VHH binders against Formin-H (forH). Designs and how they scored, part 28

Target 1, 361 residues: Formin-H (forH), of Dictyostelium discoideum (Social amoeba) (q54n00r34to394)
Amino acid sequence: VSLNEIIDLDREFELLLDKLAIEDPIKRKQMQSLPDISKRTLLEQNKADIYRTVKHKGPIESFADVKSVISSINTKHVPIDIIKTLRIHLNTADRDWIQSFLDNDGVQPILNILKRLERNKNRKRKEHSILQWECTRCIAALMKIKIGMEYIASFPQTTNLMVLCLDTPLIKAKTLVLELLAAIAVTDRGHGAVLTSMIYHKEVKKEITRYFNLVQSLKIEKNAEYLTTCMSFINCIISSPSDLPSRIEIRKAFLNLKILKYIENLRADYNEDKNLLTQLDVFEEELSTDEQLNSQQGTQIGIEDLFSQISSRVTGTPSQQELITLMTHFQRMSSSNLGLGVWTLYNALANQLEDELKIHP
Below, E stands for the ipSAE of ESMFold2; O stands for the ipSAE of OpenDDE; V2 stands for 0.75 times the mean of E and O plus 0.25 times the DockQ between their complexes.

## First folded at step 5 (VHH)

Design t02 (from p22 with P106W; framework vhh_8emy_2; at its last look DockQ between E and O 0.02; V2 from the best seeds 0.00; counts 0 for: pae E 23.4 > 2, grease 26.7 > 24.2, off the site)
Fold by ESMFold2, look of step 5:
Structure t02 (fold): chain B 361 residues (1-361), chain A 120 residues (1-120)
Amino acid sequence: as target 1 above (361 residues)
Amino acid sequence: QVQLQESGGGLVQPGSSLRLSCAASGFTFSRYWMHWVRQAPGKGPEWVSSISGSGDYTYYATSVKGRFSISRDNPSKTLYLQMNSLRPEDSAVYYCARDLYEGSTWFDYRGQGTQVTVSS
C-alpha cells in the first residue's frame, strides 16, 4: 500500500466519521486509531453514495412541495415510478427540504410500503423486490445527510423493517440493506438499535438463534460482493463498541454459530478474491487481538463455568424451577445501554439479600 | 521479563534519514501492536506511529505522515522506524512500546529509548 493511499484513506475516514455523526471524542479518537483494514472495511460498507453530502440545490424540481409529495406516497398502492422519482428528489433536495420531509413524517409512508411488502408474499416477486429496492434507496438517500442519518439511527421501527428486508431474493437489495445497517451500527444511537433489530428478525422469522440466517447465508449465497458485504457487516457490529467485554460478547454469538468453519470454506472457495479475503482477515485479526487483550487482563471465571457450577447445584432440587424462572427474566433483558443499569440494580438487590441472610441465617 | 531495546539513533543534519530498530524479547511479538513514541526535552510524550501484530495495518501522527515508515519483521522479533526528511522538530528520545490493542491509551511496556538529534 503506497504512502499516498494511506494519507488518502485517513482523510476519507475522517469525512466518514463526520457524515455518520460520531461526536463522542473518546469513540472518535478510538475509531481514528483503527487499523487501515478496519477503516477500509467501514469505508467499503459506505462505498455507495451514502456518505456523500448534499452540497447544493439542483435544478428546479417537480417535487418542490413537501406535503404534496408525502400525500402522493401515503396511499395503499404507490406506483414504482413515483418511488423512483422520490429517490431522485431525495438525492438532490437541499437540507431545508429534507428537514421538512422528516418533520412531516415523510419516512412513515416509505416504511408502510415495506411493511405491506413483508405481509404479502404472493405478489409478483420481481415487482415486489424492485419496490423494496427503491424504498431502500430512498432510505439511503436520507442517510447521506446528517439530519437524515440521525433520524434513521434513532428509530428501532426503521431498523426493524430494514432487517426484515434481508430475506429479499434480490441480491442487490440484500447487499444494500447490509451496507445501510452497518452505517447505522457505527453510530452511538444506532448500534443498539441494529442489535435489537436482529433479535426482532429472529423472532419474526423463527430463527434458531440470533444471526443464524445471516451466518447460513455465507454458505448459501455465491455472490462475492454480497459475501464481502455480509462479512463487513458482521465485522462492523462486533468492532463498533469501544469496550472489550461488549466486543467479546457480540463475537461469541458468531463463534457459537461456528463462523470460523464458514470463514475457512470461504478462503478455500474464494482464494483469489482480495476484497472478501480482506474481510475474513479483519474478523480473525480482531479476534486474535481481543483474545490477547482479554488474556492479559488476568484470570477470571467465565460465564459458562459459573452457570455450569450453579446449574449442577440446583438440578434435581426444588430450586431448579425457580432458577429457570429467574434465567427466563434475564434472557429477556437487552444488551442495550439501558441493560447495564438493570444489571447494576439486580446486583445491588442481591447484595442486600445476602446481607439479610448473614444477619438471619 | 518483557524487554525492548531501541537502537539506531544519532546526530544528523536536516533533510537526512535514519532507521531505528527495536529488538523485542520475552513475549509473543506477532500478537502485539507496536508503537513508536518520542519525547523532546521539556515536552510530554508524543505518539509517532503504530503497527498491527501482522504488520498489515500502520498509522502515523500527522506531524510525521509521509516522511516516516513503520515496519516489523515478526520472525526476528524486530520493529523498525524509517525516518526520512528529518527536521529539527523531530529531535527527541524515541521509544518503542508494546500495546495489546490499539484502543489502549496506556502502553504497558517501553524500552530505554534512543536519542535522535537533528541539527544544522
Scores: ipSAE 0.000, ipTM 0.088, lowest interface PAE 23.4, mean pLDDT 76
Fold by OpenDDE, look of step 5:
Structure t02 (fold): chain B 361 residues (1-361), chain A 120 residues (1-120)
Amino acid sequence: as target 1 above (361 residues)
Amino acid sequence: QVQLQESGGGLVQPGSSLRLSCAASGFTFSRYWMHWVRQAPGKGPEWVSSISGSGDYTYYATSVKGRFSISRDNPSKTLYLQMNSLRPEDSAVYYCARDLYEGSTWFDYRGQGTQVTVSS
């Protein structure tokens, strides 16, 4: 929870959406589905800087000179304390300072550190993880301001390096990275950047498919916060596009990874976790909504495509066997008029069931 | 279980001083940044001050800088806010909060708050 959001994050966020003149109800709903940290990040970007730093001790006595600060981190061996100090300062620095930092390419040394760490993963794992964490936190600090967010979102290298940090053993760090990526994904230019970076992740980490490790984490990880953040991120990247085909396409990737099975398991295992359940609900609801929209828009989806979509949804779930059974029945159907009658009956039944589900959700 | 309990609030006159305390339990106090935030009636929450785990770093809102001082005693797991030169605009419920990430400006736990009222 943000220090400035004690009462109702959702309410404040709604006000922000109003302030930003986001009038599209669909977009608003999508924005409302963002992780809390993402919402807070956006809120903070629109708040005045009220921080003043009193530094008593630290490796850097003065951060007044942006160039000096940048110089101090633009080295092959950066002490962790310097990065920590930078992180602290970035969290409290005024907009002018941040602007100057950005203008003087202050982000690049941070990225260089991350890059070096990625290349040297095998040597000092713990220290490196901490340094990586601190660098990520610096990025997070920058993203609290609009100009920083825009800057970070505009550089694919940044998001590429960020996604690589997802393999860190620090659960908090992974969580943070996902939160940041989610925040970026909901920006105008950031969605594409994040998707691209996920492709990059696939290539670098040699995933079978895009998002594979992410979806697998839903199965493997036990941290509720992390799981929630994962689902939030997934929801964000799926729901961010305004066009239905894009959402369907992105979602399809996750469905193909059997995310629905994992969702089912998560519901069972975390039935008391409201935050996680909320994200799971969002996923399922948005899926349902888009399916409905797709059906209404008469998009002449070929039978094959339709089947592919259905198959993707049920694969790996208990419904898979039911679908197989049903399809087996269909396979036995005659092409005669009698067969047509049977199809008609099936359709009638389906309609009845849909109506019943509307009444008894 | 993480617990934060604020105390020391009250009714005071303008120009007076007050010292708030926050008793922490259920976690390693010295490992966490701590914050004071306040909320006045009809106003949104406001960040007031932050302190690092070691106490080496302190931060203040512009509105309280020079008047308030944040400190901590790690052995006793207590956070303090010394408020000097109090003004009517300082009237609010003051909350102690644990930082989610060191210096992140997010918190995961907060207390119930203590009321501070500055009035002539």
Scores: ipSAE 0.006, ipTM 0.264, lowest interface PAE 9.9, mean pLDDT 83
ESMFold2 (binder alone), look of step 5: mean pLDDT 83; pTM 0.851

Design t03 (from p22 with E102D G103E; framework vhh_8emy_2; at its last look DockQ between E and O 0.02; V2 from the best seeds 0.00; counts 0 for: pae O 10.2 > 2, off the site)
Fold by ESMFold2, look of step 5:
Formats: C-alpha cells, sequence, structure tokens
Structure t03 (fold): chain B 361 residues (1-361), chain A 120 residues (1-120)
C-alpha cells in the first residue's frame, strides 16, 4: 500500500484550498465533494502557482537553498507561519529537494519543535496544538514519497515523538498521527518501529500496559473518523506479521484490554457507519481465522490465555451465567479422584456436541 | 474503603468561574482514568469530562468543551475541574468518578457530590 493511497487526495486538496485562501466553510465543503478526477485536475493546474505563492508568502524568501530553510526552523521559537510555509513546500517539492532536506537532517528541527511542545505545560493551548498539528502535517508531506517514507520508518525518534502527539486536543491531528503510524506499520522495517514506539508511549505516559490509552479512547471518543482510523491502526499492527505466533501475541494485548466489549459498544452506537463497521469486522474476522488456524496446530495457547479469550466474548451477554455454572462444575470435579478421566469425558461430550451442530446448524 | 470527596461548588452568577476538587483515597489514584459526571434535578447523569491516569489525555462533552478544563495532581491524589463562563444550564450536582473498565458499571461515584448553582 503506497503512501498516496493512505494519505488521500482530499487532504492534498484541502492544502490547495488553504493556498488559494478559500476560507468559506460552505464553499470548502462543496469543493471537497468534487469527484477525485476533478480534484487531481485542479491540483495539477495549480502546481506552479502553489510553488510561487509559497515562496512569496512567508518569511522564508527562497526554498531553493535547503540549508537556509533548515536554519530558519532550527531555532528555539519558530513562528507558526514558517511551519505552514514549510508544510506547503514539502507537499510540492521535487524528489531532489526532499532528498537534500533529509540528507541535511531537516527532520530534526521539526522533531525538536514537537519535543519542546511535549515538555511545555501549556501544550494543550490552541496555539501550541496548531503548531503541533502543522509539524505532523510536515511529516505527512515527507511520507508522500518513497525516500521520505523510508526515512521516517527507519528513524525511531520520529515515530516516538509521533505517538506522544496522540494526547493533542485536536481530533484531526490525532487521526492523522494514527493514519501515518498505520502506513509505517504495514512496512517490514516500520512495523517494529511502531511497536517499539508504543512501548515508549507507555513509558512516558505511565500506562499500566501498552495500548491502554488507545483502547480507552475507543470508549470515550465520539468522532467516527477517529474511531475508524484507530481500529484500522490496531488491525494493521496485528495483521502485518506473516507468522501466526506474532499475530497472536500482539492481539493478546488488546484482548486483555477488553477491546471486544468496546467493539460491541461501537457496533451498537455506530450501526450506520459503514467504514467503522468494516474495521470492526476486520478485527473479529482476523481473530476468528487465527483462532481456527491455531486450533488446528494444537493447544499452544495457554489455559489462562484461552479463558481470557472466552471471558472477553461472554462477559456482558446472557451466556455469562451459563459459563459460570459450567466453571462451577469444573471447579467441583477438579478435586475428583477420577483425575484425567473426568476431563476426557468432558472433552468427549464437547466433541459430540460440536459434531451434532455441524450436521444440524 | 474507596473514598471520593467533592468540594468547590457554590452559587455564582452566569459567566463566573469555579474550580471543583475531588480528594481520592483507598485506591491507587494514578492507575485510574477519572471522570466528572453531573446530575441536574429531574435529569439523569450526564458525563462531563474524562482524564487519563497520567493526566495527559483529556476529553470533554460537547456542551462544555472550551469552557471546562479537567486536571489531576497524582501526588496529592486530587482531581480538578476548572469551570469557566458558567451558564444556568451548568447547574447540577457534580460528582467525580473512577473508571471501572473491568466492571459493568462504567462510573464508580461514591461521594456526596458538590452543588453548582448558576443563577442570574
Amino acid sequence: as target 1 above (361 residues)
Amino acid sequence: QVQLQESGGGLVQPGSSLRLSCAASGFTFSRYWMHWVRQAPGKGPEWVSSISGSGDYTYYATSVKGRFSISRDNPSKTLYLQMNSLRPEDSAVYYCARDLYDESTPFDYRGQGTQVTVSS
């Protein structure tokens, strides 16, 4: 999956609308409803004009000199307008300019801004949140081309600072960060970086376990685009490994956080949102597929993990009381002098039931 | 054993500010997401705001976003709600609650609450 497919045409078109100073919310929504081919045509028609406008609007007088641009952003206080100008140029610059920007460590000043914002106690204020948002959009622009994507995927400081941005009050910024992390996670080199960054997130934000705040956000956030993107990110990090044990291990972290209950609640609350429901379906379908494959390979899931999976599906349903009753029988019989014979009989009955259900579903 | 004690309410004019406090004890405060829930007379409980265990993640109901600010001080085991630009419809008893993410009851509020009354 290429970066262009992940960072959709609508975000590029939104940048064009900003450049052309189309600020009326009604007109912007109408323009965003245009067919994709029309949006691509307008982007191509304005390519040269966007470049000229960017060079003349900000305090950065020329983008031809990469080192001068980097020097302008490598200060203790960077005006928001400079970062906005850089974002626009990164979206329109040719490959050679981007390569030079990366070679001169141009990403580091952007990361330094994010790092200073993370340490600022006022980082939730509107001005700082917008600056953080623009820095994230600069990273998104770099990821639109292969060399930028590969740089970001291989440079762990970048993904570490991206995951810390998830505490922003700007829902669009949260959503973009998860979209970018998902794009990185589907790559061979980037998957491990994203997983390591989520450990870093746990360490810095003092979570009890990895992904705790991410899963809690599924309960609390109300924005459907965010929820869809969050589930898509979770699905990407689980599904990217080709081997079954890796997928089971990653998924276990989410199952232990009771994500299946949150999925149930999301289905009820967003029963008309096709995009979100698709991502919820993907999670449950991949879970079922991997469980079936794992059962065919024997009992490599430990007894505690298996009970946790069953509990996650049954808790809060009418079946919960029946499971409790069944477990009470197991508890009584676990002290039986028949030993293994008891469990052999329970297994025989269960197999007979399952065979009968296949005949008469 | 678990104790939540709200304070800081009162009678104020529209447009005023108040800061609510919630003193917590009997549990590991920093481990739990905390919430503010309010209940006006004749209405059901209404979720107001939430904060993560570290304090870095904050969420607000649309009716209060931009006016209210949730915070916590984990060393002193205290939860806060800064309420600015108060309106008559904010009048309610405010409760703090811990998140019971492992239980069927989502909010564990045990305090008496603190009354906020916004009247012309």
Scores: ipSAE 0.011, ipTM 0.580, lowest interface PAE 9.5, mean pLDDT 81
Fold by OpenDDE, look of step 5:
Parts: structure tokens; sequence; C-alpha cells
Structure t03 (fold): chain B 361 residues (1-361), chain A 120 residues (1-120)
């Protein structure tokens, strides 16, 4: 086999991977590592219409016509089997089909289903939850490729409807939604969309504060995977901004909700769960890092703001009492030169402690 | 209790055929979409094939299309995967999995898996 033939095969195979919307670099690399015979086989197989005309009476007879597919789901009553079929198809469809689906507003009927489900809370909750789950999975399928991700992230209502799905009793569905939102949040345009959607969630669900239900879920839920995903989502939305002030602001919201307390509890309860612990570590490390950065940048943080930040970090934690004790000491300090001396000593001690912690983390 | 038990795996030569079975119990089998997934060492899980509850709809990963055939027997509550023209890259643990439906637990279930090894 000539080098040219190999190169040609690889090129053709790359095109196939593109056509198949396999954009994950790891997956692409894996696919590229296949034997040549396998590559050729795949190429040949993909020349054939992926979709056998299902001769059987089913909800969708053919996926060849994107418009017909869209029409089939653009109804007031969509059978779950149709959505399932769509989900499966979306996971296997080539890029062109997906593009056509998007171009023909194929996402909107899915969103409409979700919207209807949200409005009609009186239906058998179980059926609704499954349908909601399947719709979410359709969205997930679309998001596997860049064009789908971009579309979903840019669609103003999509993330809003997605966040509303977080109240589903299906733990897997909640987990998936959070995963998807996290994925969106790390995109350039998606971060703002997700934050906005969380505001929307607050309004619709009548939360006390933004992220309240999410943080409460860290307290209430016992599913390790879900908890890990929650923390991952939180970490994503906090860490996504490049500017320090934005990160600090977003984080502050979570700190105010006593997330550190819950993190502490999670560490204790799930001390063997590496995935969850990793996410918890990320949160704490990023917090520490940003605090250090903030200190270095000399941002004239007003004393009140500084106190608010410290208070928010320790509130609900064992450190809260320690802070109170310290503040009580400070309160007793005189404003005299003697008092200044005491402050100086405190600062010296603090510096010494910081140095010690650097040596002995 | 939902139970899935895969069988039929083994060591075979390239080009050979193998038929996997999955015995289902503990749920209304005919109502659920069923799937085959596989996981090779060091790789993530890979979807292989799906079949609707009625069996009217079948789907295949591109990697197995034309070689594998999924089927089901609802009366016996058994899922099948006919694997023809097996290749070394088909070597994996094969799992049958239940999809979500409007009934029972909103969790996907899978069996313990059956090992398929294709080697010369």
Amino acid sequence: as target 1 above (361 residues)
Amino acid sequence: QVQLQESGGGLVQPGSSLRLSCAASGFTFSRYWMHWVRQAPGKGPEWVSSISGSGDYTYYATSVKGRFSISRDNPSKTLYLQMNSLRPEDSAVYYCARDLYDESTPFDYRGQGTQVTVSS
C-alpha cells in the first residue's frame, strides 16, 4: 500500500468523521487508530443510507426527510416513542442531517414539548418526567456536535427550559441537565446564558436567591453522581470568566448560601468518592487561588466588603465561631497607639501563620 | 426486581459469528426499548444497537451496521444480538440495557455483561 494511498484513506476517513459529527478529539484519535480495513469498512458502510426504510408501522417511517421528522414532533401530543426514536436518530445522524434539522427549526418542537410539560404539571408525573427526559436527551444528542452546541447555547429559551427541568424527580435527568448546562457554561456565549437562566429559575421557582435550590440539593440529595455533577456545574460557572472580579462575584453568591458548610459535610459523608472529592477540591482550590490573587492586586476592597467576604466564607462553618471570637477581640481594642500596636502584632502573627501554611500545607 | 442477564459471549476467530442473548425479568419487557452497549478495555462505553419495544425499529452504530442484527422475543423476554463478520475491534464486554419508559423506575438497567473476544 503506497504512502499516498494511506494518506488518502486517512483523509477520507477524516472527512467521514466530520460527516459523522465526531468532534471529540479523543474519540477521533481512537477512530484514527483503527486498522485500515476497519476504516475502509466504515467508509463503505456510510455510503449506504444509514436509515433502512422501516417497513413497519412506526411513529417515524423515515428520517430521510427532516421536515417530516420535525412535523411529526411538532404536535400537541407527541408519543414518547417518537421522541425516543428521534433521540436515537439524533445520536447517529450525520452532520448534514443535524444541520438541516437545526435549519428547519427542529429544536423548537422539542422545546415546545418541554414548555407544555412544565405548564401541565397535573399530568401523570411519571409519564411527563420520561418525556421530559427524552427531550433532554435529544438536546444532549444535538449538543454532541459543535453546530448543535452553538445553536442550543444561542437559543435564549433553551437554557431557560433546561433549568426548569432540574425539578424533575428523575435523578438521571437532573444530572444530565446539569451536565449540559455545565457544557454550555464553558462556552464563550454560553456562560451568560446559563447565568441568565439561573436567574430565570429563581423567578419561576420563587427561590430566595439565585442558586438556592441548587445549593440546597447539595444538602438534601444523596446520589453521589448527582452531587458530583452539581459541584462540577458550580465550578464551571465560577471558573469560566477570565476576570477575577466576575469569578469572585459569582462565587460570593454560593458562599452566601453556605456552600462551604455543605462541602464540608460532603467531604465527610463521601470520603471515598474520588470524583466528588475532586470537585470539592477544585472549588476550594479555586477559592483560595482567587483570594490570593485578589489580595495581590491590591484592590482597595473596602473594609465592609472585605468583612462581607470573610463572613460569607465562614458562615455556617465551624470557623464562624472563631471569626466571632476574633471580631470580639478586635472590638475590645482601643483606638490608641497601644491599639495600633496590638493590630500590628495581629498582622505579624497572621503573616507568620500564612508563611507556615505555605511551608506546611 | 429488574434483572438483565447477558450470555453467549466467548472467544472466536475473526470473521466468525456469535449470538448474544439477554434474558430480562422483573418488568414488562415489550414496553421498553432495549440496547446493546459494549466496553473495551481502556475505552469508554460504546453504543452498539437499539430496538424498540415492538421490535419495529432497529438502530445500529456505524461500526457494526451490516454485520450485527438486533432482535427480540417479547414472549420469552429475550434480547438478541447476532454478530457476524466479527473483527478484533469488536472485542469487548457486551451489555444489554433497558431504556427508560413510562413505567417503573426511571433508571437504566444493564446486566453484568458477557465477554466477546475476537482473536486469531
Scores: ipSAE 0.005, ipTM 0.254, lowest interface PAE 10.2, mean pLDDT 83
ESMFold2 (binder alone), look of step 5: mean pLDDT 87; pTM 0.882

Design t04 (from p22 with S50A R98K S104W P106Y; framework vhh_8emy_2; at its last look DockQ between E and O 0.01; V2 from the best seeds 0.00; counts 0 for: pae O 13.9 > 2, grease 28.8 > 24.2, SAP .729 > .668, off the site)
Fold by OpenDDE, look of step 5:
Structure t04 (fold): chain B 361 residues (1-361), chain A 120 residues (1-120)
Amino acid sequence: as target 1 above (361 residues)
Amino acid sequence: QVQLQESGGGLVQPGSSLRLSCAASGFTFSRYWMHWVRQAPGKGPEWVSAISGSGDYTYYATSVKGRFSISRDNPSKTLYLQMNSLRPEDSAVYYCAKDLYEGWTYFDYRGQGTQVTVSS
């Protein structure tokens, strides 16, 4: 993708955000950080549904009859070529065709395929992965238009099955799924759906905690595009809520999984990858922003909670040792008036540091 | 129609315990995050606790952490809040609230509330 194409995409996307009356600067920034495919998907959804009907040569001779197409994929054994053909057609079908496809429950057979694949993961791994990939691409095609996106976002089974596809060995498929989920998460109802699906993922995959495998993938995977998409997805689901407490709570889950440690590692390992670094910066900036907001709103954060938050942020990072050292000093602090004086000095120093950081960011 | 009915409030002494209940109807209870929120006189609503649909995830405000415990019984469609070591500052009307969506988002419905007063 040419730099010019990227610039054009960003510009168009900005216009879309304006059109959608996204006024919250934080939300806008987060949306701007979405994967390109997500941006494109949203753009396409808001464009005039002008599709070029292309006659496809393949196992399905005619796509004119939606019911026939659905019947052809509503079988226990669906040839991969049929799904490929469907994918191609879905990418070129007009709105009316897509609507008819949705109205006739055309998505369900695709989901059924995904279900079957999930149940039979041990059989013919490569072929199954390709079929899963093609099914996912069909879903992606449907999501290009508003009615499809709405359908997919409102159908919990779809997002549940999508998240299960995250364990596919195909890196491109994992990346796509995350992109799609990110796109869904920025919709009004989609955020809840995605969170629910992540819970579902935890249950089905027997994760220790929600998002565990996702965060672990930041450690294990080496594909820069995937990692970028992963971080983008994470940023998206954290920042999507307008209320600060929700963002804090969602973020907390990731912090507890030591995401900051992995972020530090990624910064070191991918110091030349601008896209990834951007996502990492977004994470850290949003964290900082919300922390600041939280401090301003005077929410009497209990000392223990405050400590927990600080601990979760620094654990696994170079700052951990610094915190330990600092806490050790505090531990030795007297509860006397002399101790109070020392605390006051610490606070004065902290304030001075904050002021300096404001001047010299 | 979504209905939430809180119960279990009362006048208690500091250090005592109360258990609040919320009976839910009109929606698939197990699919939604549920919340407890409280409002003291002259203060705005304060979020207290949340629990996921499955009950696997629980969250608490710092002010109640370690003292309060949220739980749910999905078959009976009931939400609970066990409040231990109550303090005067815990005095408020407590509301059960349904999350807007299946995930943690925003509350859309709440009950009439139950009064909790902690006083010596």
Scores: ipSAE 0.000, ipTM 0.224, lowest interface PAE 13.9, mean pLDDT 82
Fold by ESMFold2, look of step 5:
Structure t04 (fold): chain B 361 residues (1-361), chain A 120 residues (1-120)
Amino acid sequence: as target 1 above (361 residues)
Amino acid sequence: QVQLQESGGGLVQPGSSLRLSCAASGFTFSRYWMHWVRQAPGKGPEWVSAISGSGDYTYYATSVKGRFSISRDNPSKTLYLQMNSLRPEDSAVYYCAKDLYEGWTYFDYRGQGTQVTVSS
């Protein structure tokens, strides 16, 4: 893409906006923020000589009228073409139109469509997945501005219905949903909403445990953008709390699901994908940092929690039997007549071993 | 180049029917929403009806709902408006319009239109 092509597109699109008599400076800026493909589409449609606009006394007015738009989507059977048109309008509407849409509960009809799609017996028809995709893109459009983001983050039914879309076969829809949930999870109020919605997902989809399907998807899915986004989402929900105990508790759910084995496999399979490897590194580095803080900097962890953390890392690996053997030795020597002495000796040997491994890894 | 040519208008009595046609060329007709817009003398344009690219979805202004029927034939690139139970209030120049972008906000209606006059 050359600089001349970019300049030509922007100049031509400015001329188009003049030709269409789009005079509102806020609306002009919104139109200029459209993706280049959308700008080129509009230019192709309007290369020819003359045309007129209709602004005042019809469905143009009704589609610009927030209440008329909401009424058109608040029906039992909403055509896909109307949702596509709504998505485009949400991406080009000014802030005042968006504020009015939110104030008149315009998000609820979108959520009702998602709810009806989830209630249908899980026939993964391409048409249903495309409708989920377009509804998710409408939510994404609302989240592009602050008032929309704040509304979505504060409205629990939205995140509940978004997490149910994670089971769609359409990989681009899954990826977008995770991207949006990660953005919500970074906010103070949105983090709790996302965590609660993952519990809701477990209940509705009858998962064995929270996050089960999410972690399984790291093995099942082959799309690198999805895998990167999924790991980024996991990292966001773990790292967002400022307090160490909360981060440890959230991470424990993923460790119990053996996510470290999935990470090992992803490193092998995607060894040259820089973006994915970065997210895998973030998970393991944050784990190591928080373990160090928990052990060395006066954060207090009980014996039971410590054993649970160790067990979670070794269960299902070749090291499991060695840990069992070691713990059996500890069991036999607990309450020995040496008392504190036995534990002092074990600590001395462990420290020497760790020092030796630093020198000769 | 986009071209839209309307036809089928005329002078009719109240209660009569007319069928308007619009021949489209210069674009992929089946990909776009199409509309009918009318303009009476001394008045601004009034939206009348819309139809999706596939033809599966149709919408009407409240003033014509139940009396008018929009349709399209994508192989022949032709848009239609069946107008039944015509009233003097329906007298106008009728234009067919291509949706400029799928928002129902901006239309390209560049034809000369076809005159419909309902009079005794």
Scores: ipSAE 0.000, ipTM 0.257, lowest interface PAE 12.4, mean pLDDT 79
ESMFold2 (binder alone), look of step 5: mean pLDDT 86; pTM 0.878

